# Ledger of designs, part 5: miniprotein binders against p81326

Target 1, 226 residues: p81326; the task's number for its first letter is 1
Amino acid sequence: MLHFGGFIMEINHISKILEKEREEYIRNKVEEYLKQGFSKDDAVNKANQSWRTYIGHRIQDVIYNLLKKFLKDSGLKVTTDKALNNRNLPEELDKVKRLIAINYGEYLFLPDADVIVYKVENNDIKIIAIISVKNSFRERRFETTYWKLKLKESPVTSHIKVFLATPDKDNEISYKCPNGKPKKMRIILEYELDGIYFLKEDFEETEKAKHFGKIVEDIIEISKKL
Key: E = the ipSAE of ESMFold2; O = the ipSAE of OpenDDE; V2 = 0.75 times the mean of E and O plus 0.25 times the DockQ between their complexes.

## First folded at step 21 (miniprotein)

Design t21 (at its last look DockQ between E and O 0.65; V2 from the best seeds 0.00; counts 0 for: pae E 4.5 > 1.5)
Fold by OpenDDE base, look of step 21:
Structure t21 (fold): chain B 226 residues (1-226), chain A 87 residues (1-87)
Amino acid sequence: as target 1 above (226 residues)
Amino acid sequence: SEEEIREKVEELAKRAEEAKDPETVIKIVRRLAEIAEESKDPELVRKIIRELLKIAEKSRDPEMVLEILLILFLLMIERWYERKREE
């Protein structure tokens, strides 16, 4: 009991610090945009968008580093879409890039893949999972679902698990039916994706909706079946 | 020894509080994080987390604060894993 209370307190402290930093960041950015000649409303909107981008990248980096660290001993490798967005890729990453590509007839495009987990066996690369990291669901709510469905359309990519990792700070998908009302987004995301992993304690746990702490174990288990 | 490690943590925390340059602070933060990651003592880890939070609260550099928060998040996830392995 004492251990859980301490953990909750720590999370609350982190959240408070993060909120304070957000407020300061927003204030500074608003001032910057006002100086650039934007209206007050536009400045506020741009500042908020800038913050979302900033914090989103940071969360993504954390998740990437965590997965890289915890999957290292299992022999699994981790990369990102950013790392794949290079003209001169090492052979291994070039293969990874090709193995996650989606066919659009004359063109191949990459899904949004914040984190990509793969293994190398006998010089063959197998893509295990793609993790999409979302801090908020205000924009492109079903983008991850779209990519999951597209990946399913090809025998080359149909085996790739697609996971969503989120702190869900605004409780947009933490519960399926809060107050008896179904949360469409939670239900659809949970149905279509292979898993949702929450970077928080307060959520409705299901077979597919788990604490982020379970993602490493799940990925390792999947990797053994491939 | 455990006592030496605790003393080292206290020394590092003090140095961080007295430090005027962000580079020194981040080095200390990283060292504290390393100590926490290697520690098998939950109480020591909690102490380090508290010290890191204090450093973050006193920091005037948003990038520094964010980095500390990320480190704290990592430590929290690691602790979660440890607890689940003991269950």
Scores: ipSAE 0.070, ipTM 0.535, lowest interface PAE 4.0, mean pLDDT 85
Fold by ESMFold2, look of step 21:
Structure t21 (fold): chain B 226 residues (1-226), chain A 87 residues (1-87)
Amino acid sequence: as target 1 above (226 residues)
Amino acid sequence: SEEEIREKVEELAKRAEEAKDPETVIKIVRRLAEIAEESKDPELVRKIIRELLKIAEKSRDPEMVLEILLILFLLMIERWYERKREE
């Protein structure tokens, strides 16, 4: 999809409701943390972090359900980081987990892979893409880029596309050169990742930076080449 | 018929405004979303989206507000994708 143009008034209304909800959430959490003995500055920081975690999980749910619905007819399967961390992991998902794990000698770690798209061919699993969902870039700003570089180091994982999905409400990466000044974070993320997909309308669209709705067509196209 | 469906949407919206417990409101929200998913009438879908927005704005339950907003976001993306696929 190109943009949300057909629902501009509805999108603006959703944004207003969400901001009101954020303000109430933050206010209530600050009061809670103050009662626990935190300073005002610490309470505010913790409340903001709590909100980012909360809303991030909800956005992940939307992305998972959308991809699962629209990729089903193309023979593609979708799973999540949460599903891969279950103790009694089905064999198929255990294989998915092993196929994205990065080897650090005695240790294996999963990359930042909130949503994983894969297919099954002749009882073998092929990982197509991982999607990292970020609602803020204040901490671990380039973690997704790090994981892309690590996946590229091995022939068995180098084909895996790494995408970033974000509402980017604070415009941290929406434009390459706001006010004529290069935005390092946007430029590096776009250069290193296979795509950035925005869950909003106001951003600088490029070959790699697109509306989130386009992600389905991109994943299907990639899967045909593997 | 289309008129019966529009009457059902009006009834559900009224019940959601009058409901006092979150579980009843969430069931109504999900029913409205199902009607929107199955509808071929763009004006009905827009009406349902606006009714869901009203429910979210009036709600005192933060978890319900966010659930409604996520449903709305998914519905709008699905309608845009469906339109592009048919082209």
Scores: ipSAE 0.161, ipTM 0.614, lowest interface PAE 4.5, mean pLDDT 82
ESMFold2 (binder alone), look of step 21: mean pLDDT 76; pTM 0.708

## First folded at step 22 (miniprotein)

Design t22 (at its last look DockQ between E and O 0.64; V2 from the best seeds 0.00; counts 0 for: pae E 3.9 > 1.5, SAP 70.091 > 70)
Fold by OpenDDE base, look of step 22:
Structure t22 (fold): chain B 226 residues (1-226), chain A 87 residues (1-87)
Amino acid sequence: as target 1 above (226 residues)
Amino acid sequence: SEEEIREKVEELAKRAEEAKDPETVIKIVRRLAEIAEESKDPELVRKIIRELLKIAEKARDPEMVLEILLILFLLLWESWYKREREE
């Protein structure tokens, strides 16, 4: 088995390759946008946005597939908000959709839910957790927190755990008080959410802030209490 | 046999290096990952990880490289997770 040191080494290697590929991707996209008639500044901005969108979706897919695979043996099921965005849903998914809906009086809206974990017992569906996947916090920094707070307002959804999964490449929330200065975003996210799971090794671990490797175990444990 | 699996891994790695189209490379990468996931031999898993890294480093399409890296990440995570459960 790869010793923990070996695993870390390989992850670091992957991160270096990924960074190189990002630079290449950005360069290629900038060139593409320049050919389309955009200014240099606009081309750079669009290229960066394109990369963030692309990598974000891919990371989300990876996390979804990982959770789906490793929670299956525990009898837990996994879906996504995208899967719920259909007019004709199977009965099970239609129930899941309704059980995560937030009441706004005349309207029901779904929270942002990149991954939804639920169980089916005796034809009854229990929502266990929602996982938000964020590659970066440049946009919508507290959106996940908003949804957690909204879910908490209803007895129907108040039990649903909301987790954030992130590589936090820019170290925006990896530490609470780097250099003695509080990181507002880390403190608020950790306070409001049920957990933050880091796809990295270099972070300040707390009761709520853990390595992503713990998410499966934590979800299984929560599922046993519901 | 373990030897046959090792030979197959080497063959797949060679094919990936020789492949001209990204789709073929990704197909081979996925197959290598599957073999690693099914393997109980840590040395074989390490070998496959190294081969996947080599394939990623040689790839010129950023999107393809990203796909390989994500597959590799899943494999690494799985290997780590299994070990943490056994300890």
Scores: ipSAE 0.384, ipTM 0.749, lowest interface PAE 1.4, mean pLDDT 88
Fold by ESMFold2, look of step 22:
Structure t22 (fold): chain B 226 residues (1-226), chain A 87 residues (1-87)
Amino acid sequence: as target 1 above (226 residues)
Amino acid sequence: SEEEIREKVEELAKRAEEAKDPETVIKIVRRLAEIAEESKDPELVRKIIRELLKIAEKARDPEMVLEILLILFLLLWESWYKREREE
């Protein structure tokens, strides 16, 4: 059964306002790039890329704040890759950073982990989940899958759940078989990741592909098993 | 009291409509969001969400529009999340 009480109308209204804002943002950025000497085609491409970066950071901020707010009472803490790359890193966050680092011989690198959920028990830190936020899949389509596989290679990180959160506005991964044809990206992402959480209503829901609202409950349940 | 809260929401909505500077509007938006977060009345929360949408529609400052929309995103998901968990 479908419940349409206000939420669908509000979401559609937000989408309308966002599209208007995107158009104005892009128009202003095109003007800026043209004044810098770029061709019109280059200015348009750069402006669109600028928008995708800007809105992606804002979505990451919302996801961070939501998880921080709703996980606090369950004894779970939340940080971001931005916080982990800051100077003067607090001892607790330095430990979090070390616990998610991937070993490449003499080099250690952080996976692309926009939001990290962890807990502190008995003076020990345990990483629960990493959430990657993706606006589009045009670049590094399987980047999140790569990091999941790398985390599985070490016994100290193999328990870490890797989730993808996306508005997927262009329906790049929303359906398994659109028009009767298997969508490679959706099928591989769903197979390899621990979950995909959509920031919209219209997508094919499965055991691993869910509305974003379910992410808090899922993280809490996972933390109880660790 | 519930009546005091409703009066406060109406007062804030009127101030947001009359305000001309973005900083005043954003402070009002954040105050409305705080009331919605603390409220146990789902109809009041929906009213606040609709008022915030009106403010976002009229806003001329791009940074203000996006901040209001992100606040709305959080409130909508929070309201939806609480409703789904209750049954």
Scores: ipSAE 0.147, ipTM 0.640, lowest interface PAE 3.9, mean pLDDT 82
ESMFold2 (binder alone), look of step 22: mean pLDDT 75; pTM 0.695

## First folded at step 23 (miniprotein)

Design t23 (at its last look DockQ between E and O 0.06; V2 from the best seeds 0.00; counts 0 for: pae E 5.7 > 1.5, pTM E .795 < .8, placed apart)
Fold by OpenDDE base, look of step 23:
Structure t23 (fold): chain B 226 residues (1-226), chain A 87 residues (1-87)
Amino acid sequence: as target 1 above (226 residues)
Amino acid sequence: SEEEIREKVEELAKRAEEAKDPETVEKIVRRLAEIAEESKDPELVRKIVRELLEIAEKSRNPEMVLEILLILFLLLWESWYKREREE
């Protein structure tokens, strides 16, 4: 663990700053929605949802840019599901899209793939990993697990590693058995996924549950075996 | 004074570039972030953001880069939020 000394801005500090900003953001959005004719309860709910969406996208962008930077030197490429949602894709991205598609008989659908890591060798594309980024687990708690299981069903996609990256602000999956009570979500996610990477220090580390700083090394290692 | 703060930011940026140890860079990044958070000058904040980006670009340490990006995220969020209020 490269313990960067004292300056891991404890995600707690980031969380505190974000919480202050959240409170102000929520107040302003509530006022906005009230002016639009929503009830107080609806306005609060909408404001909270807006905040969650916004912060989630920002964290995703940070993770994407980080991975893109550090994987580049290893010859690995990074894209997103959003980038694949285009009618006119470059050949490379079109191939990537096809190689992560899940078969539902008459239909092909893409898994949720916030970040997709792949390599190009001799004009062939190999998908290495999909990283799901979640700020919180309030909604769709096992969605990433579902996609992992679906990917495993096909020999075309079964090799694709699925990772979860999260700050886990609410400590929903940071520990397996806090106070002797099993956290089902942590246990299930760790069991079904290839890894969980925490953007925090305060978590129970295991073989599959690591600090986010290890994700680059792990992906590179996987890429060498593919 | 505002001028002294700007000079300090420039000095910190230079020291970060010359730093051979990650701990020194970390301390500088922290200090820059603190200055930015306390600043009421948008231009100073923008300057600090640029310096932090440069440090991140030159860094080979993923943890350091992540930290800087998170700092930048926070600073950009504050700036965005301020702008949304003015509109």
Scores: ipSAE 0.017, ipTM 0.388, lowest interface PAE 5.6, mean pLDDT 83
Fold by ESMFold2, look of step 23:
Structure t23 (fold): chain B 226 residues (1-226), chain A 87 residues (1-87)
Amino acid sequence: as target 1 above (226 residues)
Amino acid sequence: SEEEIREKVEELAKRAEEAKDPETVEKIVRRLAEIAEESKDPELVRKIVRELLEIAEKSRNPEMVLEILLILFLLLWESWYKREREE
């Protein structure tokens, strides 16, 4: 059984390898954009944006695979926003899509839900939770809160738990009062969402702000009450 | 037996070091991950994690490095989850 100290050391080593990959990725992308005629400043900004998109998909893959593996024995199923946007949607996933759609009058849109947890009982589907994965809070920082509020407006979706999962490597929301000053983003996100799950060790834990390893047990517990 | 499994892990790690072909290294990485996932021995899992980290550190194939990191992330979270449950 892994000791917490050993786990921290291995996580730190993985982070160092990932940083080396980020540096090489950024360097290659900057060169690519410079060849396209962008200024150095624009090339750097575009390269950083490209990395955030790339690594965000990798983190989503990790979260999807972890939840799928550990929730299966509890009868819970997991899908993704990408899978729900497939043109050839199986009946089960079509029902999941319809159950999370938000009505805007003449239009129906899916919330930005990277990972969706649901269960099937007697061919009936119940959505348990939606997990939004965020790498950075520099743009669309309260988008997840907006979707939570929209889901609360309908009795069909008001029970759906909305979670945020983040590495938060820049410490944008890791602490409520860093250096004694309230952090608006952390306070609002924690207040409005059902939970924030950190993919790192160094953050302020609360009843709603937890280490990502707790998410499996939390989802299972919630599913028993629905 | 546990000794046979440990010997297999060391054999696979040595083969990964000797192999220059990406396909051979990829197969070895997958086999090591399978052994770790099937194991209930935390020390064997830690050994495999260290071997996979070494392979990733030496690799200059970005897809291989990222695949290994995904595997490692899942293995480490699984080990942490089992520890929390056994409290």
Scores: ipSAE 0.019, ipTM 0.442, lowest interface PAE 5.7, mean pLDDT 80
ESMFold2 (binder alone), look of step 23: mean pLDDT 74; pTM 0.679

## First folded at step 24 (miniprotein)

Design t24 (at its last look DockQ between E and O 0.54; V2 from the best seeds 0.00; counts 0 for: pae O 2.1 > 1.5)
Fold by OpenDDE base, look of step 24:
Structure t24 (fold): chain B 226 residues (1-226), chain A 86 residues (1-86)
Amino acid sequence: as target 1 above (226 residues)
Amino acid sequence: SEEEIREKVEELAKRAEEAKDPETVIKIVRRLAEIAEESKDPELVRKIIRELLKIAEKARDPELVLEILLILWELLFKAWRERKEE
């Protein structure tokens, strides 16, 4: 067994490697944008945005693959909103899509659902959880909260748990009251969502704010009650 | 034998460091991860994780680095779950 201390060290090492890669990526992109005629400040901003987009998709893929792998033995299935955007869906995925849709009167729209966990029992589909993956909270800070609230408005979707998974590299929501000052974003996200799962070790743990390692167990437990 | 497995891990790690193509590196990394997952020896698992980190640090392709890190996260996540069940 990796000693808990060893695990923490390895996570920190991964974070350092990612930071190094970020720095290199940013440097290269800044140079590229400067050559395109952008100002230094614009180049830096664009480079940072490019990195956020790039790494965000990768982290999402990681989380998807992790959940898919670790939930498989429990008979739970995993999909993504991207997979549901096809015109020709298998019957199972078409049902999944319909069961997460939000009613806006004349229109049905899907919530942002980076990962969707569901089970199939007796040909019936039950949606268990939606996981939103965020690397940073600079943009659309409460978007996941909006979708949670919308899902609560319908008896069809009100049971669906909405989780946030994040490495929170910049410590935007890792602590509730750093230096005695409440962090509005952490407090609201924790209040409105069913859970926040951190892909890091340095955070304030609460009943709803947990290490990402707990998400599999929590989802399995929820699935048994559904 | 445990010794043979350790030697194999060292050989694989060396091959990964010497590999010029990302595909070969990933194949070796996956094999190392499999060995770690099958291992009941925490020390061996730690050794493999350290070797994977070294490979990641030496990799120059960001895509390759991210793929290695993904595999590492999977290993670490599994190790974390196994501890909670004890």
Scores: ipSAE 0.319, ipTM 0.685, lowest interface PAE 2.1, mean pLDDT 87
Fold by ESMFold2, look of step 24:
Structure t24 (fold): chain B 226 residues (1-226), chain A 86 residues (1-86)
Amino acid sequence: as target 1 above (226 residues)
Amino acid sequence: SEEEIREKVEELAKRAEEAKDPETVIKIVRRLAEIAEESKDPELVRKIIRELLKIAEKARDPELVLEILLILWELLFKAWRERKEE
């Protein structure tokens, strides 16, 4: 249950390439910030922050493209919260936006939903799942559980499955009890969310914590029940 | 034939090593990915993934590197779905 055989060497190689890319990105960004007049310490902090934002968006793009490609034949459609925030929203996406919005009195907000899976039936839209994509858990550790809890509060959104997808390179949530002690972050995320999907081989697999390769079948099965 | 496909993969990998511009490299990468997606031979798919990794490692253009990594994730995802762990 701890890994899927077949590609450990290739995934390690990807990690090495990405680390080299990170180092060069940070060097270039530090140089840019120094030219703007920031101190060395501030430039380094800003560069690291910039990298986390940059790579997070690129991982989201990967997951969006994968799901869009592999759910297409099942009649399921995929969008992103970035697409839903565009000013010129087609009617279909406007309906998706309204169906996941959370009411805060006179204000409506989208959950941090990164990737949204839905289907269309008789011009009605049914939201199947949202996938939150996290590269790191240094900040916003439990944001995804907050959104799951908020979605459960309304009959319009309570059926929506909330998944977390992560490479978890630093093993922040990969294991439930890594040194014989419960890892709070992993335990709470697994308890509250409908699933955690790892973009790597080395993690503790459970009924809710799975290899990302299983997400397509899980979504399809859920859609059949709705 | 399987031997003809393996020879094509070797030729494409060699052309990618010799290519000077990112646009040529991307076209070769997409051709290799197409061969991997159509193949039922796990060893050929793994070889192609490893050749794509070599191309990504040598690439100097950050956008080219990330484009190749996107294609690699798609191939790995397909392979992950086809495996039966349980």
Scores: ipSAE 0.475, ipTM 0.813, lowest interface PAE 1.7, mean pLDDT 85
ESMFold2 (binder alone), look of step 24: mean pLDDT 78; pTM 0.740

## First folded at step 25 (miniprotein)

Design t25 (at its last look DockQ between E and O 0.58; V2 from the best seeds 0.00; counts 0 for: pae O 2.0 > 1.5)
Fold by ESMFold2, look of step 25:
Structure t25 (fold): chain B 226 residues (1-226), chain A 87 residues (1-87)
Amino acid sequence: as target 1 above (226 residues)
Amino acid sequence: SEEEIREKVEELAKRAEEAKDPETVIKIVRRLAEIAEESKDPELVRKIIRELLKIAEKARDPELVLEILLILFELLFRAWRERKEKE
């Protein structure tokens, strides 16, 4: 399935409304930065980056809430790396944090795992999957693959599935070989990760590259095998 | 009951058009979303989605617009999953 079926008109309408909001947001931010004394070029660059950060955080929130809502009936729990960075963690979340942390000698760091899915059974916690949410691949192109490789280095974390969720608006990874030319970023991401889930309709679907709508069923299936 | 629900949807949509404050609008939007989530009538769900789009297009508060768009995305995601399950 390459499209939302009978909701194409509604999706196009959403896109038009969102584009209007983007334009107004950028216009207001440019004015704000100009009043702060930035040059016009700097103000425009900062406004565009501000929008990318803002909309990226909103996309992450949507994905978190969707997964939390749709995985609940399967006994799966969902948290975020932001929640795990709080100083006063309840015991359950403290265990989740320790189960995904990566050891760098005397330092312990969390992977960039925007959303974390886990389950609790027999008084223990099992991490099922980590979902990285990326709205652009301009910077940190292979960050998610780095974290997958680090998680594979330990028997404690090697079972954790690492997924990428993205709108990929600029088609940076949507196709494997456009015009017969290999797209390095898509090929490496698909090879190293356990799955890529697209928040759009137009992309090359493979066994690992899927519509985001399939992520719930995939996570549930994986949880039954662990 | 089915006719009552359709009348309620139309009444809520009209109230949202007349309301001026964002808090009243978002409460109506959330009520409409609840009706769509509980409904098994695809025509009613599509009508609600289209009414929410009209509300978002007319809203003047940027945070309200984005909140409505996020609610719409959840409803479309749910509708898409229900279609895939039947295939």
Scores: ipSAE 0.444, ipTM 0.812, lowest interface PAE 1.9, mean pLDDT 84
Fold by OpenDDE base, look of step 25:
Structure t25 (fold): chain B 226 residues (1-226), chain A 87 residues (1-87)
Amino acid sequence: as target 1 above (226 residues)
Amino acid sequence: SEEEIREKVEELAKRAEEAKDPETVIKIVRRLAEIAEESKDPELVRKIIRELLKIAEKARDPELVLEILLILFELLFRAWRERKEKE
């Protein structure tokens, strides 16, 4: 058994490697943007933004693949919002797309859904959960909350669980009241969402705030109630 | 045999370190990950994780590093779950 200490050590090591890669990536992108005629400050800002986008997609892919792998044995399926953006969808995915759509009167729009978990029973599709993946909360801090609230407004989508998965590298939502000061974002996200799952060890655990390792079991349990 | 598997892991790790192209490294890393996933030996899994970390640290291609880290995360996640299921 990986001793808990050993596991933490390995995670920390991964984080160090990622930081090193970030530094190299930023350096290279800054040089690229300078050659394009941007100022040094603009180049740095653009490089940082590029990194955030890049690493965000990678983390999303990780979570998607993990969920796909570990939910497979339970007969659950996973897809992504990207997969649903096609004009010609297989029937199953077309149904999934329709079942997560939010009504805006004349228009239907999809929520941000990095990962969508669903089951197929007797040719009927049931959406179980949407997982939003956030690497950082610098932008669109409550976007996931907005989608959760919108999904609640319809009897078609009100049952869909919305989870947030994050490494929370900057400790923006890891603790509710560090040093006695309430973290507004943590409190609101935990209140509004069905769960927050941390890809880290150093966080305040609650009924809704859990280690990412628990997400599979939680989804399976929810799926049995639907 | 367990010994043969360990030798294979060491051979694969060495090949990964000597590989000149990222594609070869990725193939080896994937093979190591498969071995780890199929293994019921926690020590072997730990060994593979350590080897993958070494490979990642030596890699110069950011894309390659991220792929290795993805695989590492999956292995660590599995190991964590297996531990929790036994508790």
Scores: ipSAE 0.297, ipTM 0.692, lowest interface PAE 2.0, mean pLDDT 88
ESMFold2 (binder alone), look of step 25: mean pLDDT 77; pTM 0.716

